# Designs tried in a protein design chat: VH-VL binders against Prolyl 4-hydroxylase subunit alpha (phyA). Part 13

Target 1, 225 residues: Prolyl 4-hydroxylase subunit alpha (phyA), of Dictyostelium discoideum (Social amoeba) (q86kr9)
Amino acid sequence: KIFNKESLNQLEKKGYLIIDNFLNDLNKINLIYDESYNQFKENKLIEAGMNKGTDKWKDKSIRGDYIQWIHRDSNSRIQDKDLSSTIRNINYLLDKLDLIKNEFDNVIPNFNSIKTQTQLAVYLNGGRYIKHRDSFYSSESLTISRRITMIYYVNKDWKKGDGGELRLYTNNPNNTNQKELKQTEEFIDIEPIADRLLIFLSPFLEHEVLQCNFEPRIAITTWIY
Below, E stands for the ipSAE of ESMFold2; O stands for the ipSAE of OpenDDE; V2 stands for 0.75 times the mean of E and O plus 0.25 times the DockQ between their complexes.

## First folded at step 4 (VH-VL)

Design a28 (framework fv_diridavumab)
Fold by ESMFold2-Fast, scan of step 4:
Structure a28 (fold): chain C 225 residues (1-225), chain A 123 residues (1-123), chain B 111 residues (1-111)
Amino acid sequence: as target 1 above (225 residues)
Amino acid sequence: EVQLVESGAEVKKPGSSVKVSCKASGGTFSSYAISWVRQAPGQGPEWMGGIIPIFGTAKYAPKFQGRVTITADDFAGTVYMELSSLRSEDTAMYYCARESYSYGKYYYYMDVWGKGTTVTVSS
Amino acid sequence: QSVLTQPPSVSAAPGQKVTISCSGSSSNIGNNYVSWYQQLPGTAPKLLIYDNNKRPSGIPDRFSGSKSGTSATLGITGLQTGDEANYYCGTWDSSLSAYVVFGGGTKLTVL
């Protein structure tokens, strides 16, 4: 119920879509926030960065968030049964995001989603993530690479000046040769406010997380392959 | 409105391959699928497969699986269809067509068609 | 040859009404929307009807579509000489996800 011809045209032409009041359920949003922050407080998240295999490679100047991968099976069940009992409301959110994936499969011819991947991310004061893309387009790789990024925010009481905006660098999606994709200085800053869902084309839009002046900054991201 | 411009006629030997191109003109088709449909002389159309150019995701009809490859240029100005191991019965008009749909529907229909490329396979 | 069955030919005089049938199964017409295409001699097919009964912009209301069970029909009223063409039905086969199937075609002759 999210996609109509207008929103699909916006995604095609601009490469992104913002949906505010996605769940429109304050109690549910509060429960998702509590579950997310509890995962962090109980040391279930690991520092993201170059520490895959060693702390010597950890570099907070590149990426300063803490992350937890959430694995679900083909029946939308969280694979870790201890985790599934503690994040029921996050799982409810993921079911709603799966409905969006199903809409892509239903309304975009030959979209044929392959899998999804979900990450919980928490930034503390001073945290940021420098400019990057979530995947790279080539005609050979998109069938096995992230195609859609969906980011859901649960930051209650965020206000102007708190930082932590997602800066999305807007490209012309009508460029017919991605090797000629020149990033402009044009961008939009997306405030990470509660109950906002951001959807964008993973290989086409560079983005960064601006330095946070608050904590915790919480986001739940699902990628569609 | 978008138009689809196909490459010129081809004459090929049995056992060779052919690659036909389809270019969007007057607009873009990047987020919507492009189908390849062939029509042998005196016969009805056969769907061969389709691709969503911006995502690079292709699907093929079972009859052509393993012989056909559909690809797109980066960000989808041009879509290609390559058919290998050609036989005389592959002699046909080859069309590209834009797949369209109504919001919330599963059915795909072809609303814009190229003019067709004649492929003749002869020894 | 074709998955969907159409009569090979139909004929009528100018000003008359003609109907063209298209028969399939539960996995295609029975569960999915039907489209119709007109192909004038020497040209590419042109979309006439989509979603069983809807007309694209520029298609006159003389053309109509309907669907009942596993069969669909294309109706043409006020038949004109320019309607002489081949007509094809098309649909999606749900047993083979995103597999498009077409009828064998009906040649309409305006006598």
Scores: ipSAE 0.013, ipTM 0.507, lowest interface PAE 8.3, mean pLDDT 81

Design a29 (from dr7 with light chain N32D K54E; framework fv_diridavumab; at its last look DockQ between E and O 0.03; V2 from the best seeds 0.00; counts 0 for: pae E 10.8 > 2, placed apart)
Fold by ESMFold2, look of step 5:
Structure a29 (fold): chain C 225 residues (1-225), chain A 122 residues (1-122), chain B 111 residues (1-111)
Amino acid sequence: as target 1 above (225 residues)
Amino acid sequence: EVQLVESGAEVKKPGSSVKVSCKASGGTFSSYAISWVRQAPGQGPEWMGGIIPIFGTAKYAPKFQGRVTITADDFAGTVYMELSSLRSEDTAMYYCARGYSYGKYYYYMDVWGKGTTVTVSS
Amino acid sequence: QSVLTQPPSVSAAPGQKVTISCSGSSSNIGNDYVSWYQQLPGTAPKLLIYDNNERPSGIPDRFSGSKSGTSATLGITGLQTGDEANYYCGTWDSSLSAYVVFGGGTKLTVL
């Protein structure tokens, strides 16, 4: 569906792919938005990076989002029964993302995905997330790591100037020369508009969330391991 | 422009292993398919396996499954091929090659290294 | 012993046309794209054709590729003495485990 000669070439060469109008269903988009924001309004999200009883358990200068982990069983059912009734349309989205995971397994030789992990993230006005990578590449590691990041945006009334763009750094990650890195630094700002799916290679593309001038900024991220 | 350079020629004893490196310069490496292809004297090329470093996956030809290992470094301009249990019939020119990949459709090779010889003699 | 069969040699005079065949099966050429390579003496192979019939930049249009069923063909027109080389087809084979296979090669002699 999403992979053909051109899209595979782009993902291979550029490290990312943007799919607009992914669900192409305004009612579904609105329901996913409502479910996501209701999780936040019902205080079901936590500040990212919190640890119990530590001095360094949070630092909003690093990231300012609220998150919820969504766990599914082998039958694609939400494991938490209380949660499952409140996020049925998010679960529908996750089923569609599983189809993309299957395309990776079918199209990339020996991809052999291990698992997925899903996070709902909500940013408030003034929220941001500094430049980071979702994982680091190591083909010899015994530990599993994130290989593919898929981010679905649901911000139905986003306008230019609202902020909260995902800045995706498109520099050649293979460079070993500091001078060449400085001279070739590139990025693209990805507008977090509704029904946009961003797919990128987790170990290779640094990114940040620029400061939001609106709330809520809602994103649903699925990582493929 | 893009250059692929294999490590230097090697002479090995039967039963030993060889590890050949391939380094790219002047371009991107991790976002393409990198293949190892050997060519025995007087014969055609023979694909041993390949890796797509940006996806972190490797594939091997059935003939070499269990004897060859292909890896890539993090943030790599370097891919390695290790062939174990060497025998005289493994004497060949060994090439690394970069190419465009459309996933399952094929690995093809648009940039080739100059090749390096591995000689197995007793 | 290649799973892809090519004639061992072909010859023609300068200015003539020649075709080089590559015969496979439904597990390779029948389902996958074909590439062609030229190997001049003492050098590494060079890509001539990819995706059955596409030419990389710098390859003149007197080189052409085609595919029908389980067979592929490299066509060379306006032969030049510099075309004297070995030519190999390559493709993806899925009969045992998905992997790349090459033909055994065709030696083109000009004149």
Scores: ipSAE 0.012, ipTM 0.541, lowest interface PAE 8.2, mean pLDDT 82
Fold by OpenDDE, look of step 5:
Structure a29 (fold): chain C 225 residues (1-225), chain A 122 residues (1-122), chain B 111 residues (1-111)
Amino acid sequence: as target 1 above (225 residues)
Amino acid sequence: EVQLVESGAEVKKPGSSVKVSCKASGGTFSSYAISWVRQAPGQGPEWMGGIIPIFGTAKYAPKFQGRVTITADDFAGTVYMELSSLRSEDTAMYYCARGYSYGKYYYYMDVWGKGTTVTVSS
Amino acid sequence: QSVLTQPPSVSAAPGQKVTISCSGSSSNIGNDYVSWYQQLPGTAPKLLIYDNNERPSGIPDRFSGSKSGTSATLGITGLQTGDEANYYCGTWDSSLSAYVVFGGGTKLTVL
């Protein structure tokens, strides 16, 4: 179980939770790394862009990652039968993340998750991602939005100074002004070390990927809707 | 110090609806569970339902299921409770309360509003 | 009609100790944490005890809570006249439709 009194309070009050040694299996971690990197080497990933409304742009200075969507939905036309065999251990990870999703459904009254989306992301040396938010939530909106972001890191041999940290801007629950709450300058830097899982509230916490001084920087992100 | 400020007293006719608001003064509800609890004259408190604004989900007591709607405007720091098909039995003091939820679906309430009186009369 | 059962009233003299019981079942007190609330006349309830035996800031150590099996107990030592109030226990009930439940309340009279 991921959620207990302490971890749930952390998530509620701080908006994020860090879990180290998530899989606690060195062999699996290595295999996930290999599968992830192989997808990149085989040009299965595409350069990522930024989308805001109707505006689409690609600028490496803004977002420098390569991405691949991992579809697990039975209705996805893009189910590459070959993909399941080539990313078996990634799928193992995703199965574990699904358990977390199920925990949300169990510990949060009427959470009722709808779906998940997963993205493999690789950064090269010099790569970064500017400050952004994964979602904008409104209780009055009928639009399905990302509610939870889960980022799993699989960077072997990462060391301080290698860059690529996730800078997470934290909220102060005691702020009375919306702007103050959402535009806080307080932040924490999260090292993208192997087997670390970061969970945070998608609609509320802005974040950025600091410049990488190593490559490849590999992360697997799953959003819960 | 965080205070919960509720909307003013309401007088309603049977069959009508009432919507009560709860706003945080000195903070926000975003990281808490907000419950609505009513208390009829001479009776104990009765939990109606709650919402966790961060997650955007509400839970209702069985007795009020289908008749009560709890919503949150996280940006406005306001939670609402709407009760429809009002009856004379719905005459009570209505409290909003800030609390906490645990992994086992537990709420306790550490900050209470002053309450809003809702009177249902012909 | 309350899911949790409390004695309707208790009384004691100033300086004495009183206990208030709260009886439930395996689906509520037996499975979840218990909280206690004090309600003075004409006021909203106030949290006294949470998580069975924890005191919020500002609550004196004269107030204590305990839980055993499907029952909980609120203890008040060094009774003061200002302690005269209604006391309610509360917890989560996981039966059928999960929801917060309260006791029927206990009126404490300081003699």
Scores: ipSAE 0.304, ipTM 0.753, lowest interface PAE 1.7, mean pLDDT 88
Fold by ESMFold2-Fast, scan of step 4:
Structure a29 (fold): chain C 225 residues (1-225), chain A 122 residues (1-122), chain B 111 residues (1-111)
Amino acid sequence: as target 1 above (225 residues)
Amino acid sequence: EVQLVESGAEVKKPGSSVKVSCKASGGTFSSYAISWVRQAPGQGPEWMGGIIPIFGTAKYAPKFQGRVTITADDFAGTVYMELSSLRSEDTAMYYCARGYSYGKYYYYMDVWGKGTTVTVSS
Amino acid sequence: QSVLTQPPSVSAAPGQKVTISCSGSSSNIGNDYVSWYQQLPGTAPKLLIYDNNERPSGIPDRFSGSKSGTSATLGITGLQTGDEANYYCGTWDSSLSAYVVFGGGTKLTVL
């Protein structure tokens, strides 16, 4: 159980929560790493772009990663049978993230999670993702928006200087306007080390992936809607 | 110290809608739920609903379900309450008030706005 | 027809003690914490008591709260003329459509 008075207060006040040694199982972490990198090496990931889906050209100055969407049904089964046989340990991780989704439903009044969406992402040397939000909070929104971002890292050999940190902008979202955000940009750099889970409030924290000086940089992200 | 600043008084015709705003100033806002509580002349307070902006969740009292919508702006730190299909019975003082953080969102309200008068008349 | 029942009025002399009751059911007071609010004429309600018996910073210890079963009580000792106000109890109702409920209010008159 990750949410108690202290961790909930941290998420409410800071907008994010870092959990190191999330699985605390070296063999499992190694298997997740192997499965993730093998998906990339088998050309199962597509080059990401400006979030346009079907466009042929992409702007690498904005986003330089390769991505694979992992779709699960309402019974937590990977929909693609071929994929299901090759990423059993990633699926184990996703089951653990579902338990966190269930905690949100239990501790936050009327949270009522609608669905989850999962992405495997691999960055190569030189890859980056400029500052962005994972969703937009607006009374005019016509779509169901992401509320929670959970990023799990499996980069076991990461060391200081390798780059690829996630820079999370931690300014209080309810006390910022565009001018304040620019003037008092506060951030934390989150090292993408193995078995680290980062949880943050999707519509409120801008973030970027700093340039990678190593490869592969692997992250598995699950969003809660 | 946190203050909740509400928008100005409104005079509306029956059948129209009204949208009242509540802006946090001072302290932190995002650690709290914001409730909307109305009080008709000579009556006690009536909880309409609330929102926990950081979690994107709103909850409405049964009486107002389908007629009230509570929303929040991303960066402005402003919460809105919109009440549609107005009737003369909706004439009241409308308050925004914050709930306690740390998982106790709607149990009590420790800071209140000064109230917005909404008058519904033809 | 408020969900929580309070006496419509209560009165006592300066310096005396008064208690204001709030009665509910197993789905509200019997299952959750009670809060109390003071409302002076022309002002917004002010939180006096939360979590049955806790006082916010700045509220004098003349104000106290208690809860037993499906009922709660606000106690005020050393009554002052400035205590003349309406008093409301509030709680969470966990029935079919969970929401915040308030009492109908009690007008305190300091004679």
Scores: ipSAE 0.488, ipTM 0.741, lowest interface PAE 1.8, mean pLDDT 84
ESMFold2 (binder alone), look of step 5: mean pLDDT 87; pTM 0.913
ESMFold2, look of step 7: ipSAE 0.005; ipTM 0.472
ESMFold2 (binder alone), look of step 7: mean pLDDT 87; pTM 0.910
OpenDDE, look of step 7: ipSAE 0.006; ipTM 0.511

Design a31 (from dr7 with heavy chain G99D Y102H K104R; framework fv_diridavumab)
Fold by ESMFold2-Fast, scan of step 4:
Structure a31 (fold): chain C 225 residues (1-225), chain A 122 residues (1-122), chain B 111 residues (1-111)
Amino acid sequence: as target 1 above (225 residues)
Amino acid sequence: EVQLVESGAEVKKPGSSVKVSCKASGGTFSSYAISWVRQAPGQGPEWMGGIIPIFGTAKYAPKFQGRVTITADDFAGTVYMELSSLRSEDTAMYYCARDYSHGRYYYYMDVWGKGTTVTVSS
Amino acid sequence: QSVLTQPPSVSAAPGQKVTISCSGSSSNIGNNYVSWYQQLPGTAPKLLIYDNNKRPSGIPDRFSGSKSGTSATLGITGLQTGDEANYYCGTWDSSLSAYVVFGGGTKLTVL
């Protein structure tokens, strides 16, 4: 189980939690990496911000990744049968992340998760994603907005200097003085190393992906609504 | 040191609604629940509901479900309690209070606001 | 009506010991931690005891709590005139969708 008194307190106080050696299974990690990279090599991912066959322009100065949405039904089965047979190990990971969703429902009163949404993302050399939030806090709309972000990394050969860190801004989101918040930006750089799971509160923590000096940079993200 | 500051006294007519605010100052990132507890004259406290601001989740006591709405503005540091369809029996002191129970939300309240008097009269 | 039962009043003289009881059921006190609150006239409730027997910082050791079965007790030793107040027990009730319940209160009069 992920949540004990210490980890719940960490998430409540800091807004994020880092779990290294999440699967702790090198063979499984290698299979997830292979499946992820093969999806990219077989042109299954689209450049973020564009749909296949559209003339919608993507601004690479904002976001430089390629993405594939992975749709699962209410019984946690991948909807595309051909995809299901080719990403069995990614699906195993998603089942593990679903157990964490169940823990949120169990330990947070009235959390009542509505749905999840999963994305496979690949960055090439030079790719980046500027500072953003995954959702916005609004008590009126919170039940249909992303509340939790979970990012799993599979970059087994990452080394210092390769770039592509996730810069997580740790400023107090309750500070209503926008000038103070902007002037005192505090952050931590999270290395996108294999078998690391990052969990954070979607509406509260701004983050960015620093420029990649390696490829492929692979991450699998599941959001809880 | 966390302090909870509630909005001023209200006098309301039957059938109207009242919205009371509770502003948290001091302390760390919003890592607690805020409960609303009312106390009618000469009576004991009655839990109405609460909210965990960082998760945006509200919980209501069955007696008040359908009439009470609890919301939070985390960026403003304020929690609100709105009670609709007011009747004379809703005349009471309304408290906001912090539940800083990291192993269990909605159990005990360690910091209390000073209370907001709501009087419902014709 | 209150879910938890307390005596409506108790009285004692300065320097004496007093005990206030709080009775419930298996769905509340029997399986769950108990808290106690002091309410001085004209003030908000103040936490005295949590987790059956723990004191917050600033609460003197003459206040104590205990729990046995479906009942809890608040003990006050070395009674002072400033202790004259209403006292409430509290917990959560698992059968009522796990929400907070309070006792009806006990008025302590210091003679």
Scores: ipSAE 0.356, ipTM 0.725, lowest interface PAE 3.2, mean pLDDT 85

Design a32 (from dr7 with heavy chain G99D K104P Y105D; framework fv_diridavumab)
Fold by ESMFold2-Fast, scan of step 4:
Structure a32 (fold): chain C 225 residues (1-225), chain A 122 residues (1-122), chain B 111 residues (1-111)
Amino acid sequence: as target 1 above (225 residues)
Amino acid sequence: EVQLVESGAEVKKPGSSVKVSCKASGGTFSSYAISWVRQAPGQGPEWMGGIIPIFGTAKYAPKFQGRVTITADDFAGTVYMELSSLRSEDTAMYYCARDYSYGPDYYYMDVWGKGTTVTVSS
Amino acid sequence: QSVLTQPPSVSAAPGQKVTISCSGSSSNIGNNYVSWYQQLPGTAPKLLIYDNNKRPSGIPDRFSGSKSGTSATLGITGLQTGDEANYYCGTWDSSLSAYVVFGGGTKLTVL
């Protein structure tokens, strides 16, 4: 159980919550790391690309990560079922994140989660992801948007100077125009250290992944819609 | 384009309560903060409070603390503002508006409802 | 009573330039971004400026904003009869429980 009056108040006021030693199980963390890196080494992740109309292109100036979407619905393809058997420890982590989703539904009035979506991401030396939001206030969109971002890190040997911090912008207003600069920006840099879970309000906080000076930088992200 | 649709005009006696509703059309409240702003005749707008529907938690301006309650329904498709212990000086136009806040803090409003007239008379 | 102070009225002829001031304190305008709203008779307020000097889509560049110290200014050039309206500044107060504050409004008359 992570939610009490203090943590809920922090999410409302600050928009984010950091939980260190989330699993508190070194062997499990090692297995999650191994599974994640093996997916990458076996060429199961794709370079992140941009959608340009009906065509897509890979733009490393925007984001330099390799990604794999993990599907956990009951009617998944045989390929997703085969994947499940090779990422048992990642699935253990995702089960724990589902419990947090259930806590949101139980303790936050009118939360009523719709679905989750999970992504495994690996950054190499030089990789980065420029400032963005995980969700936008799109008045013309009929799709339900991401509301909560949960990022779990497994980088055991990260040390100051390695880069790859997530820079979370803490005083930007909720707007849809990312191209506009603010007069004053406040931020916090979140080190991507092992067994750290970062939770934040998807439409409220802009963030970026600073350039990595190490590899692999591994993160597993689950969004709640 | 998202529109905010407010409930109809109200005429109330001093000491009673009024509850105004605000419904989003063309989208949902789950991705927005919603503010309530009132405007008395000949005066500027007064922020009363707001809610982030995904949390159901509301924030109130000091002037209205204890008299105003802002809530959202089970699907976060409708936001309500209830003002109790009405006085003649509560006669005003009441607006709901989509708020672009700093994180969970309230700041400016880009989409406004047409307003609900509340008249308090003896 | 409004927290932010504006002149109650301003007037100018078509094609001219006008400025509307908004004065506050260090706990609001001094430390925070300022927004401006236009309100035509019988309508809800319309966002005109946010983040001190930025325009939403659809707002012409005749409208501009600026901020210095604890005061902000809305500038309107090339005045048109359709600009005749009430104008309000807004920001939030940085006291321990931040909340939105507005000016008392300025009625612009285009003679």
Scores: ipSAE 0.015, ipTM 0.479, lowest interface PAE 7.3, mean pLDDT 81

Design a33 (from dr7 with heavy chain G99E Y100W K104T Y105S; framework fv_diridavumab)
Fold by ESMFold2-Fast, scan of step 4:
Structure a33 (fold): chain C 225 residues (1-225), chain A 122 residues (1-122), chain B 111 residues (1-111)
Amino acid sequence: as target 1 above (225 residues)
Amino acid sequence: EVQLVESGAEVKKPGSSVKVSCKASGGTFSSYAISWVRQAPGQGPEWMGGIIPIFGTAKYAPKFQGRVTITADDFAGTVYMELSSLRSEDTAMYYCAREWSYGTSYYYMDVWGKGTTVTVSS
Amino acid sequence: QSVLTQPPSVSAAPGQKVTISCSGSSSNIGNNYVSWYQQLPGTAPKLLIYDNNKRPSGIPDRFSGSKSGTSATLGITGLQTGDEANYYCGTWDSSLSAYVVFGGGTKLTVL
């Protein structure tokens, strides 16, 4: 079991967790990569910021990715039948992420997950995403927001110098180690290497995608509400 | 806009316990940490503890460790603070406040409840 | 006794400038962001400054914050009678295993 009690303890203490060799199946990783890149090549992704109500001011200098939302019903079935037949291996990945969601529901008494939301994102050479949080502002009209972010990477040939690292700002309110505690702008750069899963607390960790010197940079993100 | 609504004033006898509630109005606690801060008459504020509702993880100030329990009911959007073995020195205004930081560290409190008066007298 | 030291009172006339100091140590102010809170009689504290020097929406630019070493300062220019209140600094203290530590407070009297 890849996500276990030790994983939960790290997430609770640090606010984030990195799991390498998540699927540990090279053939599956290759198929997920192919399906993801084919969606992009077949013009199924839209430039981020397009057709967003209040986000119309966001431009390519702020966020340079192309995105596709993947909608699944309560029985974990992709709602778009044509999409379902073309992204079978991405759906397999999402089933594995759903097991992590079920584990949160099982071990955290008041977690009570409400829904999940999944996005496929592709960055081209020069693409980036400036510092942000994944949770939106809470207001009278918005009573539910993202709690957990899970990002899965499939970039098989990534090497140091390629850029596109996710810079995660790691000042964790759960950190109780007094000697190591620093309330400055601490960060780590997470290399977007294949079969790496990053999990973090959505409302608490600022992050950014550093400029890419390669393409395509592919990530599949699932949020738990 | 999120508002924090606290339960009504309490009058308690020494040695008893008090449980104060803090309910989100116009939002939920699933995305935020909630702190409890008290203020005795004529004194400055004292942080008692806080909770991250999505994990049920609570932290307590050393002065209150063993006497205070902070819990969350994320479904109802309510956080509770229970203080036991009450003494006259526990007479104070008790506030809940939403903790927000730039990263994951506790830096500041941006939304405050109006406070609950707790009076301990015999 | 609070861990963060503030002067108990400060006073000035309308239109003048005041500064309120907050002194700590390397384990709190020296290592962490400082916030400031304004408290009018009978009300909850209100966030005035966060991240050492940033203002929330609705806070006039007459209010400013700064931090140097293990001390922080709240500056108020163009004093108004409505500024008469108690002011508290706050920060995280890594040595106390507590999330937040507050100063003892400074009562500002506008003469």
Scores: ipSAE 0.016, ipTM 0.474, lowest interface PAE 6.8, mean pLDDT 80

